# VH-VL binders against f1miw6: the designs that were tried, part 21

Target 1, 251 residues: f1miw6
Amino acid sequence: MPHFAKPLLRNIITRNLFNSIKKKQCLQYLQTLRTLQYDGFTTVYFGETDIPESLVTGEDFSDGYYMPTPTWCVVHAGGSQGWVPWKYRMFLRDELCIKQEDNLFFEFCDVVKKAYGKCAIVVKERRRQDATRPKEGKETEAQAHVPSVVNLTSVTCCPEVAKSYGHKLLTLPSPYNYLNPLDSAWSSLKWFIINNRKEFCLQSVDGVYSYQYILFSDLISKGIERINLSKWRTITTKVRRWENYYLGKLS

## First folded at step 4 (VH-VL)

Design y43 (framework fv_traxivitug)
Fold by ESMFold2-Fast, scan of step 4:
Structure y43 (fold): chain C 251 residues (1-251), chain A 124 residues (1-124), chain B 107 residues (1-107)
Amino acid sequence: as target 1 above (251 residues)
Amino acid sequence: QVQLVESGGTLVQPGGSLRLSCAASGFTFSNYWMTWVRQAPGKGLEWVANIKQDGSEKYYVDSVRGRFTISRDNAKNSLFLQMNSLRPEDTAVYFCARDLYYYDSSGYLDFDYWGQGTLVTVSS
Amino acid sequence: QSVLTQPPSVSVAPGKTARITCGGDNIGSYSVHWYQQKPGQAPILVVYYDSDRPSGIPERFSGSNSGNTATLTISRVEAGDEADYYCQVWDSSSDYVFGGGTKVTVL
């Protein structure tokens, strides 16, 4: 007969307090964002997404004997004005990506200042990603004997750097990721990759497909370009209606 | 290709309980708010409940609050509606729907989707 | 919690334009979505966020929303457009509110 252990009251109280804190943080985020928009700041969402090579090649490593699939990190930003006029970055999620973070945010702040003037730069709260990562780690095989076990870091976004260009850096609380239109753009990119990857394959003499970096980069670029200004306006309008809902609900 | 399939509808006596299930496929289930909407025979649509992507927020129409519980299992791409203290007035076709209002545009080519519904009859 | 008022029926000849109204206090401040339901079928979204159309919905379907009235317009009506149409809003209290529905009959 199964036993039922009621959740401890302490656990319920802790969870309710955490949810209350996050709702308050979301309200403060939205109020700050609206104030900045009223003051003439252009809202720009800055972030990254992971694209495993297996998503592009269509191969699975289901026999478990291969090393984890190499993963590419794509970094870009956008808003109601479309993608920012900044060259998106793509780099391997290994130790080299840490070195490539240097100067990226400085360059980004300079570019958007020249394009839009002062910006409210929105980034996601990292804690949400960390909360779901432990299960993904198991898929990469714990006993992999990789030379480096360093967790890869997202591009470092320094508030002081943003401020030096006249920008404000805002952090979107982790439970409210649907208030970030960039996540919708990333989903559209991955859907485009899955449905169009076969058009960007080169056949080997063995009848298997391989990708050259330029073809892989071209596929990613076309997926990004498919998310045009019209699509960005639709996405940001949906986000704004969500924001209006939560401003009313959480007040 | 987006698909929502409801199950669990049957004849139940007043005061009884029933659990409805909705199996989702063809999209990233964890990216969407999910909704239950019902339609009594020959009547219009009535929203019943919705649930946030991570299950942290749940909302109900007043007539079912305290009696119905909406839940989800993102690992299994499944949505549930636990219905307790059923009344004859709860007799309806229950539809599972992907929520448009909180849609984050994860499926650029697809938008709102509804299942075909499952009939719940509450009578003696 | 606003009541959304729809006419119970609208009759239209093939090739003409049908207009279905959805009345509500200050409805122009809400996002209005429109659903089509044919007999024995699940509802299908035909217009969302006042005027946007999902993929696969003909350009003959359009929407508007201002003041106290939202309108679904179906131009060049076809026999296959005969159905019940429902308007729906989402207010800041997290309540979905559906209109009573309008039966569109095509001769």
Scores: ipSAE 0.000, ipTM 0.401, lowest interface PAE 13.9, mean pLDDT 75

Design y44 (framework fv_traxivitug)
Fold by ESMFold2-Fast, scan of step 4:
Structure y44 (fold): chain C 251 residues (1-251), chain A 124 residues (1-124), chain B 107 residues (1-107)
Amino acid sequence: as target 1 above (251 residues)
Amino acid sequence: QVQLVESGGTLVQPGGSLRLSCAASGFTFSNYWMTWVRQAPGKGLEWVANIKQDGSEKYYVDSVRGRFTISRDNAKNSLFLQMNSLRPEDTAVYFCARSPYDFWSGYSEYFDYWGQGTLVTVSS
Amino acid sequence: QSVLTQPPSVSVAPGKTARITCGGDNIGSKYVHWYQQKPGQAPILVVYDDSDRPSGIPERFSGSNSGNTATLTISRVEAGDEADYYCQVWDSSSDYVFGGGTKVTVL
């Protein structure tokens, strides 16, 4: 029953709207994004997902979702135009370095500038592991100009670099991650991995698979390719409807 | 209600030193990057230096690097510019200016409020 | 080492539209900000991030930026708009760069 699902979704959104500082931040984000879209900026969602080895092998660690490394980090970006015409990256988390991360974002900004012109680049607000003690601060007004490198993903995203290519970098506030279509793309990728890993694994023992990097890389590439333009249009349309709902509720 | 008031401008000899002050009121001073911009008589605007909210980052135009030091006292809502080894070409009205921060974009590179300026004349 | 070029002066009749240009190599890839300064007074921000207006600035002030030219447009010009206007950009190599300024005269 679609009718039954609608009230539950409304209740989840309403609960989040009572967090006053995040609600204000979400409204500011949405108003800024809409203004940029109206001004001709192409919206591109840039981010990453962690693929723990257990997702590929099929091992079940029931004590929790999160496992320590090895975990593969996949970095890509997309929007209503589909995946950006940029080769996605895949790294072991512990092998990423600051120089490599900075170089990747420069290349990314150049590629999307050439493909789409000025872009609104959306990244997720990261949870700070040390942020368990929020400072008493009321309405946030801070840091009028940030010449420092900002690390909002595993890849360093520098606002100055984005701006030098004519882009604007926006941070999507937590807990509003459902306004990020890239999360839906990542869910589709992980579901593809789960349902297709058998074809790309060499051995199964008690439901646990062994893989070679080459076969695993091919599995990931095919999963990315399956999230085609039509799928991207579907997920961005869904996000747009949620954005409109929030703009109507928060303003 | 936002006010920035500069002081300290005077006549100094070449090679001399001078300290400028800017008193801020009407806003939470510690939440903003602060900037000094100067304007030579009859000429245009030139950025001099800026400072991060907590004083941890400071940037200067090349012509003053090593001679000028920007600093702030958040407890007193005050911004300072220590000028050493002054040259005749440093003669200008020095403006204190505030830079707003756009949290969502992570940056802002314009100056939304300015003080009235204080005149520094470097001459023998 | 970026240089922003503005015309030294622009004359406009009351009620007409004034256009002040700011030329720079690939300036359309950067954000442009505009300031108004009257003699003996501090500059006032009138347009930021190419086209946004601060609260309190009349809607007859607008901006655009593409290619090698940014433009500040003042529609329905009033005598009180007579001032010097400065464009400004920031980039990672040049920091803050101001244009030379344009004196708008309302005749």
Scores: ipSAE 0.000, ipTM 0.407, lowest interface PAE 15.6, mean pLDDT 78

Design y45 (framework fv_traxivitug)
Fold by ESMFold2-Fast, scan of step 4:
Structure y45 (fold): chain C 251 residues (1-251), chain A 125 residues (1-125), chain B 107 residues (1-107)
Amino acid sequence: as target 1 above (251 residues)
Amino acid sequence: QVQLVESGGTLVQPGGSLRLSCAASGFTFSNYWMTWVRQAPGKGLEWVANIKQDGSEKYYVDSVRGRFTISRDNAKNSLFLQMNSLRPEDTAVYFCAREEYYDFWSGYYPAFDIWGQGTLVTVSS
Amino acid sequence: QSVLTQPPSVSVAPGKTARITCGGDNIGSYSVHWYQQKPGQAPILVVYYDSDRPSGIPERFSGSNSGNTATLTISRVEAGDEADYYCQVWDSSSDYVFGGGTKVTVL
């Protein structure tokens, strides 16, 4: 049990906030994952995070007409072995529909198979304002609305593609974000950005977008590199403790 | 004690602008999605906008998109709604509300668990 | 895009049971939340995630959600339960959607 989260878990248990359907779905996910791990599958968490440019510049969002700051979508994967040996991708959100590659998930599956052998690839669906998606914790809706495909903002993940490389694709319910080590890695990346952004932004030569992109991309790359194997082991160990806690409570 | 206090509501002319504020206290503001919900006199509740913990995601009801901007200052525990090009139909009591904390059992389907008392915005000539 | 249909009013005698419905296509697949609003006051969350109750809310309040109808049930109604009640869901195509509200009168 992570000590920093003890009060939250006690509060949830005391209030009877646990939905029986969500408990069952969580237990099923954990049992499936552990079975795959026992069968020799390497667990890899594949996902994305949004980094608004305002997080780098330190400026507030526009106060006026809706003028959102540009937002970058970073796609990567990792686990107890560290970041996967795959070049992370970074896309400007406005360009995702134009730059999305149908073959990106194929490339990913091939790379991790060569690096780790058969993998249990864990993804979670992201909330989208214009997309219809199943209510998490409702098994019937999940089966009806998102059969056989999982969509991230920039990548379509297909279970059949994963299977063709010997992998298994698992969907982690979004309410169980504490069971996803990648979210902790993303938080560490954003904290690195906040504490190092001044150095990179103040070295901008003239505000030209190409130079700003280079500086931003360099900051992201350094932040990702800072999340080394030791940090990943710490993160995944904490996730493992949460998993064991829930397996003990729900089984 | 957990509390949300709205301010800034007043009478404005059509086409005018107004900025609403919401002061949060008694909880870790930066851990929560925040939302604005409005209620026209004698009418029901209507969601207006919400904002993610770190400000990276913002969502708006169609009728205010392009006119309203939601923002937050986590260092000051404050939520804001900048309203431009105001219309008579924007007349309402505007409530600041907190969405459930993102944990194992909450996510994309949050309830609004804490509400402020509201601030009245009247758009009329 | 989505719309939630509530009856505009419900009358109930003290000590009896009030049932407020919230209709929507396939609403049983959504998480439904219920709010109570008394005149001149802010809304208060009374039932969340279909059937769960926040701390401090009496056991007389309960909820259900299946098929095309969600229901808020108030047992052993008291005069103090007289209020407007709103159902609410999140829908990816419409984001947050509130029902039109039901005025509960205790007569």
Scores: ipSAE 0.000, ipTM 0.400, lowest interface PAE 14.1, mean pLDDT 75

Design y46 (framework fv_traxivitug)
Fold by ESMFold2-Fast, scan of step 4:
Structure y46 (fold): chain C 251 residues (1-251), chain A 126 residues (1-126), chain B 107 residues (1-107)
Amino acid sequence: as target 1 above (251 residues)
Amino acid sequence: QVQLVESGGTLVQPGGSLRLSCAASGFTFSNYWMTWVRQAPGKGLEWVANIKQDGSEKYYVDSVRGRFTISRDNAKNSLFLQMNSLRPEDTAVYFCARSLYYYGSGSYYEDAFDIWGQGTLVTVSS
Amino acid sequence: QSVLTQPPSVSVAPGKTARITCGGDNIGSKYVHWYQQKPGQAPILVVYDDSDRPSGIPERFSGSNSGNTATLTISRVEAGDEADYYCQVWDSSSDYVFGGGTKVTVL
């Protein structure tokens, strides 16, 4: 049937355009970052990671009954100088969405300015959540175009706030996660949790291991401290070499 | 407690098809990238394919691309490798392995395999 | 394309130190992982991210990675350390790459 070729061709063209745009964005990001570094800006990577409580307990809910566990969002920043001298934050995902931490990014910008001077603050590109069309619905109704949906549980980083402290806010394109040293730091944190979680779980009479916020916070704090200056230097050196590779590849 | 058990390995004629299975227990299977690694008799380890937690991303070594399909069923804690157009050089012990980190947005260059199954032997011969 | 070069064998006396090298162009820019495989058994991870150890792996195992050479060091070698050892990296051109393996024999 003639319809078979048409959808495939449109999908290929769309993907090629997306890839081309992302390559250009990556090149612009790298060139801007290098320019800022030459101008004396200190690079700091600001971001978050999700720690489900099941990662701490090590529980397997596959006994025919699945119940999602609460997920904690850990917010921190670091670079070649180590973790920034700013107290990391930890929020329940639902609490973070409700809380609207307007002052958090202001405090962060002030702290890093006092510690490092002007900074190039690198954050991850937020992914849109595309609406799922109703498949089993009746007739298709045309709906007005709505603004892109952004993950509202993420900490809001305002370019104008950064600028007011002399900083520059940069967005790292999503396909180039290997250029984000925070992903390596978060992986190390999660592996530390897996290796040390048994010390923070208590056997309960219900056969369920219980944990307390204090013990959970202590585990995460110890894991963060484990990612010391030496580890950060190793991570950022590897990222720098990947940046140099891609600057040559994409230009 | 944490365990991976492969099954399905057998003698197959060249050009034939075979499906391997890997049953996971003792951990939350849906939180991990999973991989297949093979080892030909008397030879070293060779990565074959890996799959993201939700099945949305799949990667293959060039020699099997288009012939092998990796898939997973998180409800059944199972990983699969569908092998088509088998060649004598596909003869190997196939290992199921778990990636070290729970990925939220993992770095590819940090992928290590911390738990391995016992392997299942696939022989492609007449 | 990408190749990781390991010596085919290393012989070491009990209680001494074994060093296994993994050579690759600019390997210091990549994270190196090390696996131990005994005859008829599945591999086990002994060192990850160049120098970190999984829970349960004795402190006698250590790693380093710089320039063009990564090294797995096994101090105070025991008979139970006799095995094949493989290094592994992720590479942008070839995804996961394993070294050819080094057979460690404890005399």
Scores: ipSAE 0.005, ipTM 0.463, lowest interface PAE 13.6, mean pLDDT 76

Design y5 (framework fv_traxivitug)
Fold by ESMFold2-Fast, scan of step 4:
Formats: structure tokens, C-alpha cells, sequence
Structure y5 (fold): chain C 251 residues (1-251), chain A 122 residues (1-122), chain B 107 residues (1-107)
């Protein structure tokens, strides 16, 4: 008979020394999200991930000289219903601000309203804080305070735009990024890329792998499509169980 | 070709110290969490420690906390495990492995080294 | 400390199906990974994230995970599948927990 849950939960509490401000923000986020779900809002997680071309080619920059490599920003959204019925976007990181600044989020809000009705759209805190857990005594009040109106992704997500379509925009506080199932989907995509990249590359005469952009795009598309409804249900079920834990623990 | 190669394993006296190294090649080392896993003779696998891509987060199994220190040098594509106050129970083959951290959903070890044997005995 | 329960051994005839269980309270809420280890060799990842397979791993290997039991299934077993198999989870922190291992013998 297995009996591992109780000791593992004690270890989590000991290692994850959360500050009281972040605990309160997490509790408020979860209570707000549950209220919206009760009121008929569909939860969608909107976000992005960076895929450097070196991840696809398998290049090694260990020579002490680093040449910048192009990085693709992939923007998508999903939830318990699977990926939203909206074509994911893929842009070079530097081009995202130039080409899609004011239009992408409007289109997104319209698409999910038509597909699901009113949505609770969840985005992460400012990008540089999303993967970092607070260090003992080093989190400032400014780092704990999350603005609700500014660039939470490379795509400008505005609460007023969301509201105009009947949606609510919520910010998931760091360090609680494991309450975002989209991060698990992105990790699954990157694992797929690493495991399948050699099949989509051309060997050059000097031994350097090269790839065609058609094959590169195909690899990314297949990786996204592999994260099917069943996978999303598994990911969101695990997130839901963690949410229930925090609702009980933090209240 | 992705590869991890451990070194440094030897016979040490109880209470002694030892530093293990792991050399990575064939991938961008700085993009991955790195992990040490050990296996005592005739026993199963036991996770020892892991370290974030930039070295900012380090985690240890309770039995080695305060005695072992994991570190990395991304410029040299190298992972290290400094082992102090060694006990007979630390006798094991020590493997380095590559992983990705994803908040409990997808943390698997996809590439492993061949291991280096540490024996703690008088 | 390993809290995941695996049977110590499983015997299977060539061409038949081997099933290796990994038991744990609410293990279905975790992502389970499976490793194959042959004597004197490093482990090899054969199934990750409950049911996905790395490139190069035959389709004969599959996984499932629900409730209190995760299962690795090896269909049409071959002599080369004889090895120790380990399940592994992450405990919602950075602690990784391995099962005690199952020796699969192909008779």
C-alpha cells in the first residue's frame, strides 16, 4: 500500500518558503477564478514560449564566443477544452512589437468569445519573474505588487480590451507558475522538439545541421498538435488538484 | 551527439571529502537543469540533487543536505558535486543526468552519463 | 526515500505482454516517467509524462497513470527487454522519487 502524499506535502511547505504577500495574492487569484467559473466563465490560459533555433539544430555555444541566434516566440492559449480554436502565432522575438502590437489580442478575444462565450483569461506576471521562486529575504514590495494593465506578455494584453468582449483578464502571481497548465504544454512541446529535431534537419557538408523553414515550421506545428485534448485534460486536472490544495491551505 | 561523462569516483575514508565532475557535450548545457542520481550496490535509483540552468536554485535530498553542494560552470559545460562528511551509506555509483523543470508535470531525465563509483569505507 | 511501490520482479514469455505497476497515493496527479536499466549500464528513458515515448523507443512500450496506479506496458516482449525498470515522479517541488525497481525476466 502506498503512503507518500503526507510526507511529500510537508517537504513542499518546508522548501517553498512563501512570503505572506504572495500567499494572499495567490488566494485572491484562486477565489476570483473560482467565482468566475461559477458564473459561467470558461478559463483559458494565454501565453508564450521562446524557441531558440539552437534548440532545433542542437548547436553548442561552448567555445567562449557567443553569436546571437534567432529566437521564435510562439503565442497560444489553452485549457481543459484543449488548445483554443485559434491559429497559434509564431514570430521572431524582435518582430513581435513591430508587426502585431495592437491587433493580436483583439482577434484572440473575439475568437474565444465566439468559441466559448465569456472567458476568464489567465496570463502570468511579468516574464522575468514567472520562473523564479522568491529567495529568503530578497523579495521587495515592488516585486510583490503586480500591475493589472501593462504588458504581461510580448503581446499587449489589456483588461479593457478583454472586458469589451465580455471577458475578465487575471494575472497569475509568481512563484505559483505551476498553477498555469500552459507552462506544462510548452515543456511538452520543447521535449517533442528535442526528441524529433534530427528527423527535420539537413546535414551540411561540414557536419553542421541545417534545416528548412518549411520543416522547422512543420516540427513546431506537429509538436503543438501532439498536445491533444487528452494531454490538456491530464495537465488541467493536475493544476485543479493543486488549486484545491492551495485554497484549503492558504484560507 | 549528446553526451555526459562523470569522473572523480574513488575510495574514501568515512568523514572524508570528494568532488565529482560531469562533462557535457553535444547540447547547450546552460539551457538545462542538471541532476545527480545515485545507486548503491545492488539497490535502486535515488535522486541526490539538482541545479537550475543559471545555478540560482539548488535542491537536495534530506540525507545529504548540508554535506553535499551541487554547482555548475556553464562556460566549461561542467557539473560538480562536492561531497563532505562522507558516510558508508553514501557508497554508490553517481550518475549525472539532464532534466527540464516544469513544476511537477514533466521532470524526466532524458540523457544520463555512465556513472562514477564512490566507495566510503575504512 | 522511495515511497513508490513496484513489484520486485515480473516474469514474461517472449511475445507476451509485461505489465509493471507503480503504486502511490494520488499518483494520477503526478507525471510518471519510466526508465530501463540493464546490468552495468546507465538508465534509459522509455516513457515520459505518463504515456509519451522518446524518439527511438519502440511502440511496444506504453504507459498509463490514473488514481493510485501508474503502469508501464511492454507488448510483444523480446529477450532484449530483460532489464530493471524504475518509475519516477516529482513531488511538486524539486524532490524526485524513484520506485524500488522491477526486474523483468524474459523466459
Amino acid sequence: as target 1 above (251 residues)
Amino acid sequence: QVQLVESGGTLVQPGGSLRLSCAASGFTFSNYWMTWVRQAPGKGLEWVANIKQDGSEKYYVDSVRGRFTISRDNAKNSLFLQMNSLRPEDTAVYFCARSEYSYGYEDAFDIWGQGTLVTVSS
Amino acid sequence: QSVLTQPPSVSVAPGKTARITCGGDNIGSYSVHWYQQKPGQAPILVVYDDSDRPSGIPERFSGSNSGNTATLTISRVEAGDEADYYCQVWDYSSDHVFGGGTKVTVL
Scores: ipSAE 0.007, ipTM 0.526, lowest interface PAE 9.2, mean pLDDT 78

Design y6 (framework fv_traxivitug)
Fold by ESMFold2-Fast, scan of step 4:
Structure y6 (fold): chain C 251 residues (1-251), chain A 122 residues (1-122), chain B 107 residues (1-107)
Amino acid sequence: as target 1 above (251 residues)
Amino acid sequence: QVQLVESGGTLVQPGGSLRLSCAASGFTFSNYWMTWVRQAPGKGLEWVANIKQDGSEKYYVDSVRGRFTISRDNAKNSLFLQMNSLRPEDTAVYFCARSEYSYGYEDAFDIWGQGTLVTVSS
Amino acid sequence: QSVLTQPPSVSVAPGKTARITCGGDNIGSYSVHWYQQKPGQAPILVVYYDSDRPSGIPERFSGSNSGNTATLTISRVEAGDEADYYCQVWDSYSDHVFGGGTKVTVL
């Protein structure tokens, strides 16, 4: 038993194991991933994170008027090899439908093929929202049967496109987020932003949109660069511990 | 500036109850996980409890689970620790601290309050 | 249960290098954070995620973490660095673990 599976975390794991559908999906995901790794596929985690401008600018609304804050969506991929040699993308949420590139996932698949050869591309399970269904506090049988989607908010990840480049697209089941090293990378990025935004003079700038975008992009780029190969190896080692734990429990 | 100020620490009898408060200023309180960390006189730091940004998730060290309740009021920028069934071993300086946006996973505590002393004795 | 072991004290001369160790089973697979605490004051984060520094912390502070040992290194030690230093890891949602602390004395 891993020491990180303390009573509260064990209760979460036990609840997930109690859901037999999710347990089967996780086991199938892990077995498929290990088989692909054995067959020479390079594992790459592809995903996105949201960065509110309030995190970047450091504005405090506690004692002032509340204002809507724009949110930036950052898209990148990485693994035990570090960040993939692909230009990360950054989209303003309000402009996402206007600024989308139809061929973005095609470009991604081509880049990682050239860098690593055949890849197992792992994306987070994204559930379609049902506007007519009332929110449920716990997963139900109905929720467990909702089909997973293989697209991100900013990018459509098509299994057929991945296959045409020799890749396999895998969907990580939603309750097993500990199996996604990208979440740790995103946390490190946000922490870097909080601690370094002053050094990029973001708080002293009144806005020309292009100037603000360049400053935001520079801060984000520096944060991404700080998550180096060594840090990625540490993150993926932690994921490997979780994979081994679940394989031992679910097999 | 960014600051956290604890209050409520006092002398209480074993089996008694006490509520600690932490007032936050200089940052958007509702965007951060918050934590309580304690330090017994002459001893090291011990994590006590964490609470998610919206108050939906709460985590406790085993020795206080069922006796202590962490809560927050985002409208008042305040963090609380309700301590029930107090024991002599709960005697400590209680610090509140801010965590990053990461939902508690591998979080560091970047901003700390000065602390408030709780003494449990008969 | 996970335990982090620190030496209780370290003595160092001004201008020299202090090294504070944090021992734990497979600690290299965790992210280690380091805190400085002076008497009567709140702890201050000096190193986070093994080797990163918060804004305002001097470059003299650095960290490493591999195998069973994490290390906080303070180069060109100044009198003002005299304090207690704590390592900390996130072990699970219910377990943030602190080391026992190391008192650094600058002589």
Scores: ipSAE 0.006, ipTM 0.490, lowest interface PAE 10.8, mean pLDDT 77

Design y7 (framework fv_traxivitug)
Fold by ESMFold2-Fast, scan of step 4:
Structure y7 (fold): chain C 251 residues (1-251), chain A 122 residues (1-122), chain B 107 residues (1-107)
Amino acid sequence: as target 1 above (251 residues)
Amino acid sequence: QVQLVESGGTLVQPGGSLRLSCAASGFTFRNYWMTWVRQAPGKGLEWVANIKQDGSEKYYVDSVRGRFTISRDNAKNSLFLQMNSLRPEDTAVYFCARSEYSYGYEDAFDIWGQGTLVTVSS
Amino acid sequence: QSVLTQPPSVSVAPGKTARITCGGDNIGSYSVHWYQQKPGQAPILVVYDDSDRPSGIPERFSGSNSGNTATLTISRVEAGDEADYYCQVWDSSSDYVFGGGTKVTVL
């Protein structure tokens, strides 16, 4: 989409400095990734996405009482080889603050090591305080110097754990999210949900609309499976085009 | 139940101005990128402009940049296209369409209005 | 992608298969979407992301995209399939690009 093309910045002096720093970070990321690929590392993009139940039901709670819609966090990984042969995870967002899965990244590293050998595991950088407000165009010089957190909200991604399996953990700079093919996979999943959710609703045989229930896990699983190897190759080819653009532009 | 309804199309003289409206219902309007697509009589589809969920980003085809302004009012579930300095070449049926969800990235148009005809002629 | 090339028309007999091509330089690296438009009506999305179908679109509609050509395939064509068909991509340098359209006639 066009909104990935350029961030909007409010202070021109801060913008120029911030852009310079982030361009250097992007160039370093791309050079490191290409070096690892040349050295035989399989690139795997590891990430998460939030799916609110309102996306599945289409319900609108704009009337009267404040009632947050429950949100599910889906965790998976993929690349030019397709989805990794690791069972994706789904967590109720409200439970993640009390039930983080410390062993999950160990299992993930073991699975991809057995499937692909040494991997370059790419995780999108996250802001320290506000992971829910990306791309506001309010970047500042201070923000450019703040260290990024290299962890999903659902899974702790320890560089030492990755290294113990022969992997390299890389952080993709936040302004360059279009270099993350997983974001495209997530959008395809959400579009599939929107267009197919009606098939997963149960309706009253009396013809009276009482309640519709959804087979949430089946809908998500089917959506993930529809993002097949061919789709992943298309997505990663688009990412490669952006990578080549930035390597040429930023060098 | 999901629908988009355009209005405002009429006959306008070259150099004139016109404001198109699109009323959305049956979905959470604030969660989607919205788009204007036009079609000249007997011709194909042409993208005109799109706008981000919160109105913070707007993009235009080169031929209308500086003349057209896309805007939205999420409280009223409405999309607008302000057209200034109209040219005969702007004569077309103007469709509003839904193109993206706030939790995802899609570049297809899954819901379309029926269109409103704008004729620019003396 | 400044231009997507479609044949102006395709004729097909009822029950046979119609193939509509969309040509573009390295189009296989883009997600191609297909729209059906009947006279006096708004377009409807019939295929998205190269090969996926929205809910309610018959299995007779399918898509593929590789190299320099994307193809919309309509099998077991029915009279009701007569329409103009448009391909569309998003390109960061050209924004949203539509093909010129193909009129499908069922004879």
Scores: ipSAE 0.006, ipTM 0.533, lowest interface PAE 9.1, mean pLDDT 78

